# Miniprotein binders against q56419, part 63

Target 1, 326 residues: q56419
Amino acid sequence: MEGRTLEEVQEEVFKRHGVLVPKKELEDLAKALEEAGLLLTEKVEARLKEEEEKLKRERPMRLAGLSYPEGEREARAFLEAFRASYPGEGEEARVLLMPHLEPSRVPEVYGAALAALEKTPPPERIYLVGVAHRPLKEKAAALPVPFQTPFGPALPDLPALQALDALLPFELFNTPLAFREEHSLELPLFFLKGRFPEARVLPLLVARRSPELGEALKVVLRDFPGLLVLAVDLSHVGPRFGDTPLTRTLAEEARRRDLGFLERLAEGEPEAALAFLGANPTRIDGVEVVASLLPLLRERKGKVLAHRLDLEAPTLSAVGAGTLVL

## First folded at step 19 (miniprotein)

Design oe13
Fold by OpenDDE base, fold request of step 21:
Structure oe13 (fold): chain B 326 residues (1-326), chain A 84 residues (1-84)
Amino acid sequence: as target 1 above (326 residues)
Amino acid sequence: GSEDLEEELEQAIEEAEELAEQVEEHEEAGRVDEAIEAYYRLAKELARISELARRLGDEELFRRAWEEAIKAYDRARELMEETK
């Protein structure tokens, strides 16, 4: 009986748990195991269960030493260098749209976010809304635990999270495993925690548009005021995303869509921003987040501080990133 | 389908009615913490009713249930502030 392939195990784990285990990690496990297929699946499931139990207490750093420094001193120097990469001044933010892309790819865009945060009074709490790159059981989710950072743990605002859950038609505290490797929260949180060390956090993920989330948050924000952060990327174009290699025409279209989206958001017209994208042929990452937060974005005027379409040369693909203040 | 949503709506209404009774009992008995918890649960069920109503095309119930969800939430918040 030919044992299950690593791909079959990966698919089974994904179907059952909504977690994509990297093939390399499965290979390492398989090498450590004398037994095939089912045993590997059982070991993966046992590991995921252990990780889920750990996520009841804290969310550890996954990208420390890779995307940002692990040490606090080095992390502070990292923040200063990123801030220095943006030559402009920021504006006070009530809502901040910022990227979650690998920071080294778009340093000036993160620098623009830091510039905005410099002009923003320290909030009591940060509503950090990221993009779920893994399936969620519900349209959105939260993880009500401390998130580790080089600056210490970002503590959850449990009262505000409870209030938000009370106003949602689904269980907010779902799919904890989706948070374990979610970079859309971890990367922005580094910058946010570094700037606002005392702010509590509501770490939220959106998988699908949830108008209910925006309406609930509108009520919660009345009693639990804070900074709203949309941690979203923009266009995703090229072979990694199903397109031909990046051309001038494709890059111009991606930029047009990114800027047209951000400009309409800056005018306080989020519905017009969504309508402008139509079928979203350049795959703007933040669409489902914006669609979920419409009540909070309407009539808010702001400014686009930065934009970049960054080429990933090995794949001839590009990702858009922007910083918007409202 | 639609039948499943109608059944879910009926169940959510029944649960909300039970929670409303529990809220009254807790408030009358002076069980403030239990009343707060029951109000948050009631708000959640009312939010669920609202979404189910929307999916079924009942715009009146959608609006009304959401307004009541906010009221239940607000009452929980009032009780929390009074206990500080």
Scores: ipSAE 0.826, ipTM 0.944, lowest interface PAE 0.4, mean pLDDT 91
Fold by OpenDDE base, fold request of step 21:
Structure oe13 (fold): chain B 326 residues (1-326), chain A 84 residues (1-84)
Amino acid sequence: as target 1 above (326 residues)
Amino acid sequence: GSEDLEEELEQAIEEAEELAEQVEEHEEAGRVDEAIEAYYRLAKELARISELARRLGDEELFRRAWEEAIKAYDRARELMEETK
């Protein structure tokens, strides 16, 4: 470490590579490097470079065997169980808002998404817009490689991705390492690939609101029609997010904001949905995605199929999740 | 600052002018694939001009550059459909 702290190394790696390496991983690596007499930074940089080179070919599963089954047979049974957890019927979606939260926390919300997909004709392509939980070099990014799933690889739509890049004022194909562990794409993609095995995918991440993305996508969707999926969570409240432990009042406020947001989206009023949140005091995750996609959400009427505020008991925190069809 | 954005805008305009000349040369020579690539690059530079203009408060250039970006894109798409 040549006099650097683990925190300084983490910050340097983050600044250089846009990757937040967990402190525990750095500690384990530091210990291994002390034993090997190697510099922590050189080994971390070499590993990150290797991972970046791999991401030029494919994005491997990171949550297989953790959040969903790795095997195809077990994965199909998983989909059926999630669909069964939602007792309602779906509606045809042109736009689907669904969660990216750990599936086991909100099974009926994912079940509602599956119910909507049952009523949706198989799209040629899926525009999958997730939330960047790591910094991006630009406001948004794409990874133009196959994403591995238990149902086989989700193949990129390269022509549509190139068309989208051509209409953006920044390089779309930036920060590949941000996709390595991004669950906001991997988790919804499991459900989407399982339902639409032949659909190509445009895996997109939004870090900050990009009105340019919505305008570009509006043009691209004319020539490259497909299903638009917003993979976003709703309110994040409690100690994990800087609040006091969950109370009845805090939970009621989170639900009010989540439902008020979704209802205004269902009315085709995305600007009103954003205005309703104001400073977003309950930290609705999907705000930057919705703000980027306004041209695609305007005047589209739809229906809220499901909502849940899920308690994480060990942290006394809660996360909102919803399913909306437009 | 604003000076940096003006410099970036000037550079983007110069790049767009060079790409427009390249497009014309490729189309005249019948180099369709090269013309398609050049049109996509031109559309991107025009989109960059549009965003820089917006940030500088030039609403007219913002609108015009975006309209031209769509035209460049549409021409690329037309050439792609003609080659299928």
Scores: ipSAE 0.824, ipTM 0.943, lowest interface PAE 0.4, mean pLDDT 91
Fold by OpenDDE base, fold request of step 21:
Structure oe13 (fold): chain B 326 residues (1-326), chain A 84 residues (1-84)
Amino acid sequence: as target 1 above (326 residues)
Amino acid sequence: GSEDLEEELEQAIEEAEELAEQVEEHEEAGRVDEAIEAYYRLAKELARISELARRLGDEELFRRAWEEAIKAYDRARELMEETK
């Protein structure tokens, strides 16, 4: 019961309906509602357990038919259209920073990522580092199972994942349920799998900055070379994120921070990029990922290929997205 | 608190010592797969020691434990390559 006494409920019913319901009848109803609530909770818990057991075998698509096509033919046409939305040429990437925002919002930014991938030799493996939008048990996590895509399953690199776990001071394989609906991996993986169908994947999530992750990955990358992908968004501004509605001033500040962050990364100065943001008042999504990967980003020079601050008109909010190659 | 971290560090050191003994036993017996597994476990405990030492402000142990973690990892990798 939402903090109301049976007497208060009885009085409310009397005021609204002119009927005095006996206390005993209200007690019986309250008990029945409590029993129904308990049954619902047990059912939800059983379903979550089933989903967790399923995630031991594979991670199914959640956004197929919504954010991207489910069918392979349509998915290929989708990739081509996104590539066409970016008029430029890409550069070879050893590190790729790309968005995980809804693709339809920032098509040219994903197009820039595809352009970079066209200039990138097919990697044996992809280290795909996303943002945990749900709590993790540890600072970071991995899910060592196939991720479903329209192009077939993205297979995990189990040897490289094991090597990474061996060099971390925490259990890497934690919080499998956090991966179930995590779009920060699913959306970039669509593009990556479409371009590199044979690449194995290390699907990683970062919840909090982990310098240990960067140091461990630096060692692992020596023995297990691959493409590092940072799947991160940039500024999040407006009412959805606790700000006033988007204004010219707020948009200019978001763009300034996004571009200032990306340019310092492009100069090989990731610490300067973090310092430039300070308290991160525009809520750049990728901060914890970048802070975790400093050893891999230092002294790497690159180029910003695309940036967009995309307005979500219904909420008068905006999200920044960028593509950076290193 | 610091006491909890010190206790955790002591336990991690004890576990690393046990794993080091297991590694030696497995290598001497020619149990390569078991040795590889033990080396990876040892690397993990050494990485844990390193992080605990960092949190406690022991810079020397932080550095040394991480260097030993890499050595244990490298030995596991060497044994894996030899078995291919």
Scores: ipSAE 0.823, ipTM 0.943, lowest interface PAE 0.4, mean pLDDT 92
Fold by OpenDDE base, look of step 20:
Structure oe13 (fold): chain B 326 residues (1-326), chain A 84 residues (1-84)
Amino acid sequence: as target 1 above (326 residues)
Amino acid sequence: GSEDLEEELEQAIEEAEELAEQVEEHEEAGRVDEAIEAYYRLAKELARISELARRLGDEELFRRAWEEAIKAYDRARELMEETK
């Protein structure tokens, strides 16, 4: 569990094996792996070191053949099918909020993102900000290497990454192992690379709110313009996340919070969106990302294109996903 | 906690002062690439000063250090464009 949240590990296990491991078992496993990870055998350390050295060169696909097709032809057909799942038209995006949930769970939400991308002129670069489901050494991190996709490598914008690092009070290039299996970047990147094959990418992860990141990005975006993408999920409710099984009341509350959050973002009021959530009792995933990017979200008006609360029937749990254009 | 942050702030100020001297030396010598690198490092230390000041409740230093960080960054960018 090199940093995956229990939720991500659970999601990955579910994706790979169709088995939903209870969060508690994953917590116990995480504790056991933290306890056992404190007992990193020399062999595990050596393997992690080898993986870290590989990540200095490239980030390989981890979800190819699982969440999306590995082959380019099949991958293009996949994109087309997802686009077809959303019957509406998109809007031009300067900022795109989209999910990182398993694509098959919320196809129309990804379809809405693709619809927005159809109306968006090809950017020179994409600032892809995901959620660190793994611990980071710092509040945020970047991995300045090519990310493999079925459409070829997504190449990093090294000059823009260097400029961003220069304006951060911490080392941006930290915790490379956190990127190894981070689906919050890999899944959105599939869709983004498929639509914009020539765009460079800044793959960023946020573990904790970093207002410094938003201020630094605001300066960098002046010299290095591009599309900002927030790859975030919304509410996480049900037994996997410590709640009772999904009920109508719980689902209505999750939807209310998701939509209330997205609507306030669409009005250009990101502080109001955060305040609306309060203690975030439905566990909206994107809170730390939004809190980090406030300077870039203020006064930007947009539109909610899609929302879904997707039931995971084996656990009677649900995850919210949305697509927002600003 | 606060004492540790004050020590970190003092160190960051010292590092920024050294980097400012290095920038001047590189610019005077016409070492443009080294000047660019030094300006980016200076911007980073000034950003660190800014964040440390914020954590310590020094709102004036927080703002001033951030403004200077942007200036150092802008100077690095200017030199980069001149070398193209």
Scores: ipSAE 0.853, ipTM 0.953, lowest interface PAE 0.4, mean pLDDT 91

Design oe13
Fold by ESMFold2, fold request of step 21:
Structure oe13 (fold): chain B 326 residues (1-326), chain A 84 residues (1-84)
Amino acid sequence: as target 1 above (326 residues)
Amino acid sequence: GSEDLEEELEQAIEEAEELAEQVEEHEEAGRVDEAIEAYYRLAKELARISELARRLGDEELFRRAWEEAIKAYDRARELMEETK
């Protein structure tokens, strides 16, 4: 009944069914539907409050049985199969850039991350920085609770999280619901927890560029050393992302931008990497994270271990993923 | 507008001054846990002052407030390490 009068509805019903419904009965129906809609809104709000309270205690697995196995034994085998997808050797990382794209789409890119972790001494903690896919109340957020994995809970590093919060001009613990379905933390965490079962985690999301976060993290990492992980994807091109269908030219451009970005990061030149992207015409996903973490990336040289532009034939679209160690 | 940011900055400075008095009182009284908490809150308020100063274009206050935030944070860390 959007924009129609009750008389118009009454006429249409009569035309189609031969019954003239009195205007009063249509008015009564409209009032009942309005009240029912209000009740539904209240139920949704109550459900969200309940879910928010649960997230203040723990973050459950959402992708077990979908993106990775639920059982520990099967999850361990899955981890090893991904390592086998990358035939090369890794290098020690103090900073690791890895994807959050569905693992089955880019198995050798996740395998390269595992190869790097093999060369990396077990850290006491992991600073896991993902990309917020839901709005945050602030530029960045953390959720200071255990994240469940098939390998057991990934415990939060509460002292480091409190220290980080103390150096930020905003409340770090600000949007629990944004973590509920956030795959940019859950998918990388599966691999990280599988290789470093004793490491605690700082689960962080960036929504918008936050230079304050990078400056604060530089101080916190001095006192709480650990592995910094940028859990980001690269180019997003094609109709799913607002482009024309993927062409050879668009795919070549996306690869060029992905690799140029990664290579400049590998030279310790994060400002140059961002400048290289300009307006970011291929929508590289990691820009806000890199722009937030500049003090931690400057002068840190390393190597690109893997890259794939994953083609989605049904949608004529593609997403880039890479592995970089610094 | 900038007048609203100036009001926020004035409020933040007032809060930081109150917190500075609290940390001094707690340290003099030997209330170590309270001093640690107050130093963390002071660091956060100084970080807020730093960001407000940056938005107002006050580069000197921006840098000074951030340096002071780190000092307050460092003092909290020192007190925590003394209790290990």
Scores: ipSAE 0.860, ipTM 0.956, lowest interface PAE 0.5, mean pLDDT 91
Fold by ESMFold2, look of step 20:
Structure oe13 (fold): chain B 326 residues (1-326), chain A 84 residues (1-84)
Amino acid sequence: as target 1 above (326 residues)
Amino acid sequence: GSEDLEEELEQAIEEAEELAEQVEEHEEAGRVDEAIEAYYRLAKELARISELARRLGDEELFRRAWEEAIKAYDRARELMEETK
C-alpha cells in the first residue's frame, strides 16, 4: 500500500475480486505489518548488540573446517604442506605482503610467506593489516581481543594498540562487527600464529586510505618493534568483478599490473607503485592499505618471492596473490 | 563545509588546552597513572587538530600539531618506562 489510501485499496480489491473488504480490516492489517516490522527490527538490533558484546571478549574462528583444519595437530600438518608447496628459500622480512585469498587456491604463495617467516626472527608482535570487506565507521579500525586459532589464542598487544589509538585523529576501536567474518585477518593469522606462537597481534583493518594511520604506525613501531604484515590480494578480473569473461589478454594485463605493482614496492617506491596502477583497472586489492602505509614502505627494498593469478573456472574470473618481503 | 571544520578545530583546540592543564596538574601532584592517561588523550586531540588543519589547508598548524602530538605521546611513554 505504498502511496495509496486505504479507500483506494478497498476499491481496487472490490473491482478485481468483487469483495468489499471493510476499511477497519485494512487498517488492522497495516498496523500489524508495521508492528511486525518494529518487532523484527528490535530482534535484529538485540542480536547485533549481543554479537558486539561477544566480540568485546574474543574473536572466534569462523573458517576452521572450511579453509583450514580445526585440530591443532592437523593444522600443523597443514602448515608443513603449504611450506612444501614452495620449494624456494625465503629471506628475512621487516615487512611482509601476503594474500588473504583462500589458501588452497594459491598454496605456493602462502608457502612463500612461510619461507619468509622461517628466515625472520620471532617478533614480539605482529602488525596485521587487512582489508575491510564490511563498512567501518572510520577509515581504519582494530579489535583489541584474542583471535582464536587452532594453535591457541592470538593475544592482542594492548599497550601497542592503546599507543596507536592515542596518535589517531579518530577512535581506533570503532566497528567490532566488521571483524566478525573478516577473512583478511583470519586466514593470514592462521599462518602467522602457527609460525610465531608467542607473538602478540595488532589486528588492523583499512576501509579507506588513511595516511594518518601510516604516520601513527611509524611512531608506534619505533617503540613497539614488530613484523608489519600487509594481508592483501592483487588483481580481481572477470565477470564476478564486472568484466567480460576472462580472456588471455585480460589475464596478461592483470598479471602485468600485479607484478609491476609488487616490483615497484620491492624497489622502495610505493608512490610509484600506486601511480603505475592509475585508475586501478584490474582492481588490485590492497591499494588502500598501501596508500595508508606509505611512510613504512618508502625506501624499503626487498624481493617478490611468489605470484599467482588464480583462475575461478566456475565464474570465469581470476584473483591475483603475491608474496613480497621488504 | 569549511565553516564546520573551523568550528571542529576550535573545539579541538579548546579540549587540548583543557587536557594540557590536566596533565600539568597530574604531574605536579605525582599522579603518574592519571598523567599517562592525560598525555595519551592530549596526543589524540593534537592528532585531531593536525588532521583538521590539514583539511583546512593550514600547513603550519598541521605540522606543528603533529609534532606536539608526538611530544605528548613521548612523554606518556617516558613515564611508563620510568615505572617499568
Scores: ipSAE 0.867, ipTM 0.958, lowest interface PAE 0.5, mean pLDDT 91
Fold by ESMFold2, fold request of step 21:
Structure oe13 (fold): chain B 326 residues (1-326), chain A 84 residues (1-84)
Amino acid sequence: as target 1 above (326 residues)
Amino acid sequence: GSEDLEEELEQAIEEAEELAEQVEEHEEAGRVDEAIEAYYRLAKELARISELARRLGDEELFRRAWEEAIKAYDRARELMEETK
């Protein structure tokens, strides 16, 4: 009833068609439409509640059969193929930066991560920090449940998660629905669980930079040592992301910004890495995670193992991915 | 505005003081599990105080409250170790 009174509707029908519809019948119709809209809203709310309740038990695989095989045997072969895509040697990591881009698009970048994990003693736990692609109620969030993988469930480190929550000025366990389809945790976790089947996981998302998260993690890591993983992508350029079509100049700029960012991180200079990006014109999505974790990245030197700016020919766009060990 | 942050800070300080009283009561009564929980809650309120102080530009309270948050957290960890 778009700002019209029932009498106005009645008058228009009469003027246009010569038929007088009783006001009572128009009122009944308007009420029925309003009630139907309310029932649809209730159905959506009930479905969202059901999804949240399911996430209290576990987070199921969403990308099995799409991004990686569902069966363990095939998944193991998949990992080995990715490792073979990177013919080099890795280095031991206390901090690993790796992508969350579709694995088949950047196989050697994931292969470099696997090479680093080969040199890394099995950790008791993994702090897996991804990028929230759905809004969070807070700057960051965790989901303290098992994440299913083809290699078995990745179990949460509940004591470490509770310790982390105790040092944050906000509720860490928020926005469970944001985890439902979050590939920035699921895709890296496939590789991490495959290599470290006994490690527990702290599955963390950052939506907006949270310096307090980094300070809290520095304290928690004293008592709960483990591998810190930044599961982030780099430049996003081209029409999919609001630019003109990809040109040689735009691609060269994206590559320069990706590598300059990674190289400054590798020198233990995360503030300089962020400053190098300025307004972040190529939309490196790792910036919010890096800005959150500054205390854990300062003065930690390392090496860039791999980088690729991957082309999306249908969209004339590109996404950068890299592997960095600190 | 900053008046809203000041009010929120006052609330957080009051809550932290109540929790500090609770941890003392639980420790003196030998209620170790309750003391551990109260110390974790106290650490969280002190972290909240620290962040509010930072947003208000109170650098001294920001650093002090964070140090106190770590102390409360460490005390909870010590109690957990004692019960192994």
Scores: ipSAE 0.852, ipTM 0.953, lowest interface PAE 0.5, mean pLDDT 91
Fold by ESMFold2, look of step 19:
Structure oe13 (fold): chain B 326 residues (1-326), chain A 84 residues (1-84)
Amino acid sequence: as target 1 above (326 residues)
Amino acid sequence: GSEDLEEELEQAIEEAEELAEQVEEHEEAGRVDEAIEAYYRLAKELARISELARRLGDEELFRRAWEEAIKAYDRARELMEETK
C-alpha cells in the first residue's frame, strides 16, 4: 500500500479484477496483517531466548560435516592429513597464534599449528582467544560451557574463568548468542581438542581491544598456567572487504604486512607490530586481540612457522593466515 | 559525560566499601566460603574503580585501585588454598 489510502486500494482492485471490496473489509484485512506481524515478531524473540538458554548449557558443533568430519575416527584421519600438509618440524609453544580461516583453504598453516602442538607438553588448560564476528555487550566475553567436538566435549575451566571475571571491570559472561555461530573458536578448538583431549578450555572472544583483559589474564595465568592461543586471521583484501579489485600489488602489500606483523611479534615486540600496521589498511584480523594481550606478548621471542595469503578467485579477494610460536 | 563517570565512580567506591566490611565480617566469623566470594566481588569493584579512574584521566587512582584489586584477588586465592 505504499502510502496509499484504502479508497485508492479499493479502486485499484476494482480496475484490475472487477470486484468492489468494501472499505471495511480492507480495514479488517489491514488489522489482521498487523496482528500477524506482531505474532511473527513475538515468535522470533521467543526462538532467540530459547537459543540463548541452550547456550547456557552447552555449545553444539555448527561446522561438523562442513569444515571437519563429525565422527571421531574420521576426525582423527583429518588431523593426520593436515599434519602431513606441513612437512616441517614444529617448536614448543607457550603462546600459539593460529588461524580460524576455513581449514581446507590453508592446510599447511593448520599443519604447522599441529606440528607446534606435537612439541608442546599437554597443558592443563587452553586460553583460546578468538575474534567476535557478532557484537558483544562488552569489549570481550566468555561462554563457560562445554563446546562439543568430534573428540568429545571441551570442558570449560570454571575456576579460571571465575578468577578472570573477578579481575575485570565488566561481566565476562555477557553475550551467549555471540558464540552460537562463532567459527573463530570452533575451528581452532577442533585441532586443539584433538591434540590435547584432557585440556580444559577458556573460550574467549574479543570484539574491541581490551587492555584490562590482558592485565587480568597476566594475573590469572600465574595461578592457572596453560597454553595461550590467539585464534586470528591476518590480512583481508579485495572487494569482499571493501577494497579495490585484488591486484598483484595489493596481494604483495598484504603479504608484506602479514609477515612484518608476525616477525615483530616473534621478536617479542607487540607494540611495534601494531605500529607497523598503522591504520591497518589490509585489515589484519588479529589487531584487536594482540592489542588486548600486550602484557602476555611482550618480550616473548619465537618463530613464524607458516604463512599463506589464500586467494578467493570468485570474489577477487584474499585472506592471510599464519602460524607463530612464542 | 564526565559527571556520569564521576557518579559511577562514587557508586563503585561505595560498593567497594560495603564489600570490604562484609569481607571483614566473614573472616572474623570464620565464614570462609562467604569471605572468598566477597573478596572476588571486591576485586571486581576495585577493577571497575581502576577503569573509571583511567577514563577520567586519574592515573594515580587507576594504578592504585588496580593494585588493590590484585590484593583482594590474592587474598581470595590464599583462602581457597587454605581450605583445600
Scores: ipSAE 0.870, ipTM 0.958, lowest interface PAE 0.5, mean pLDDT 91

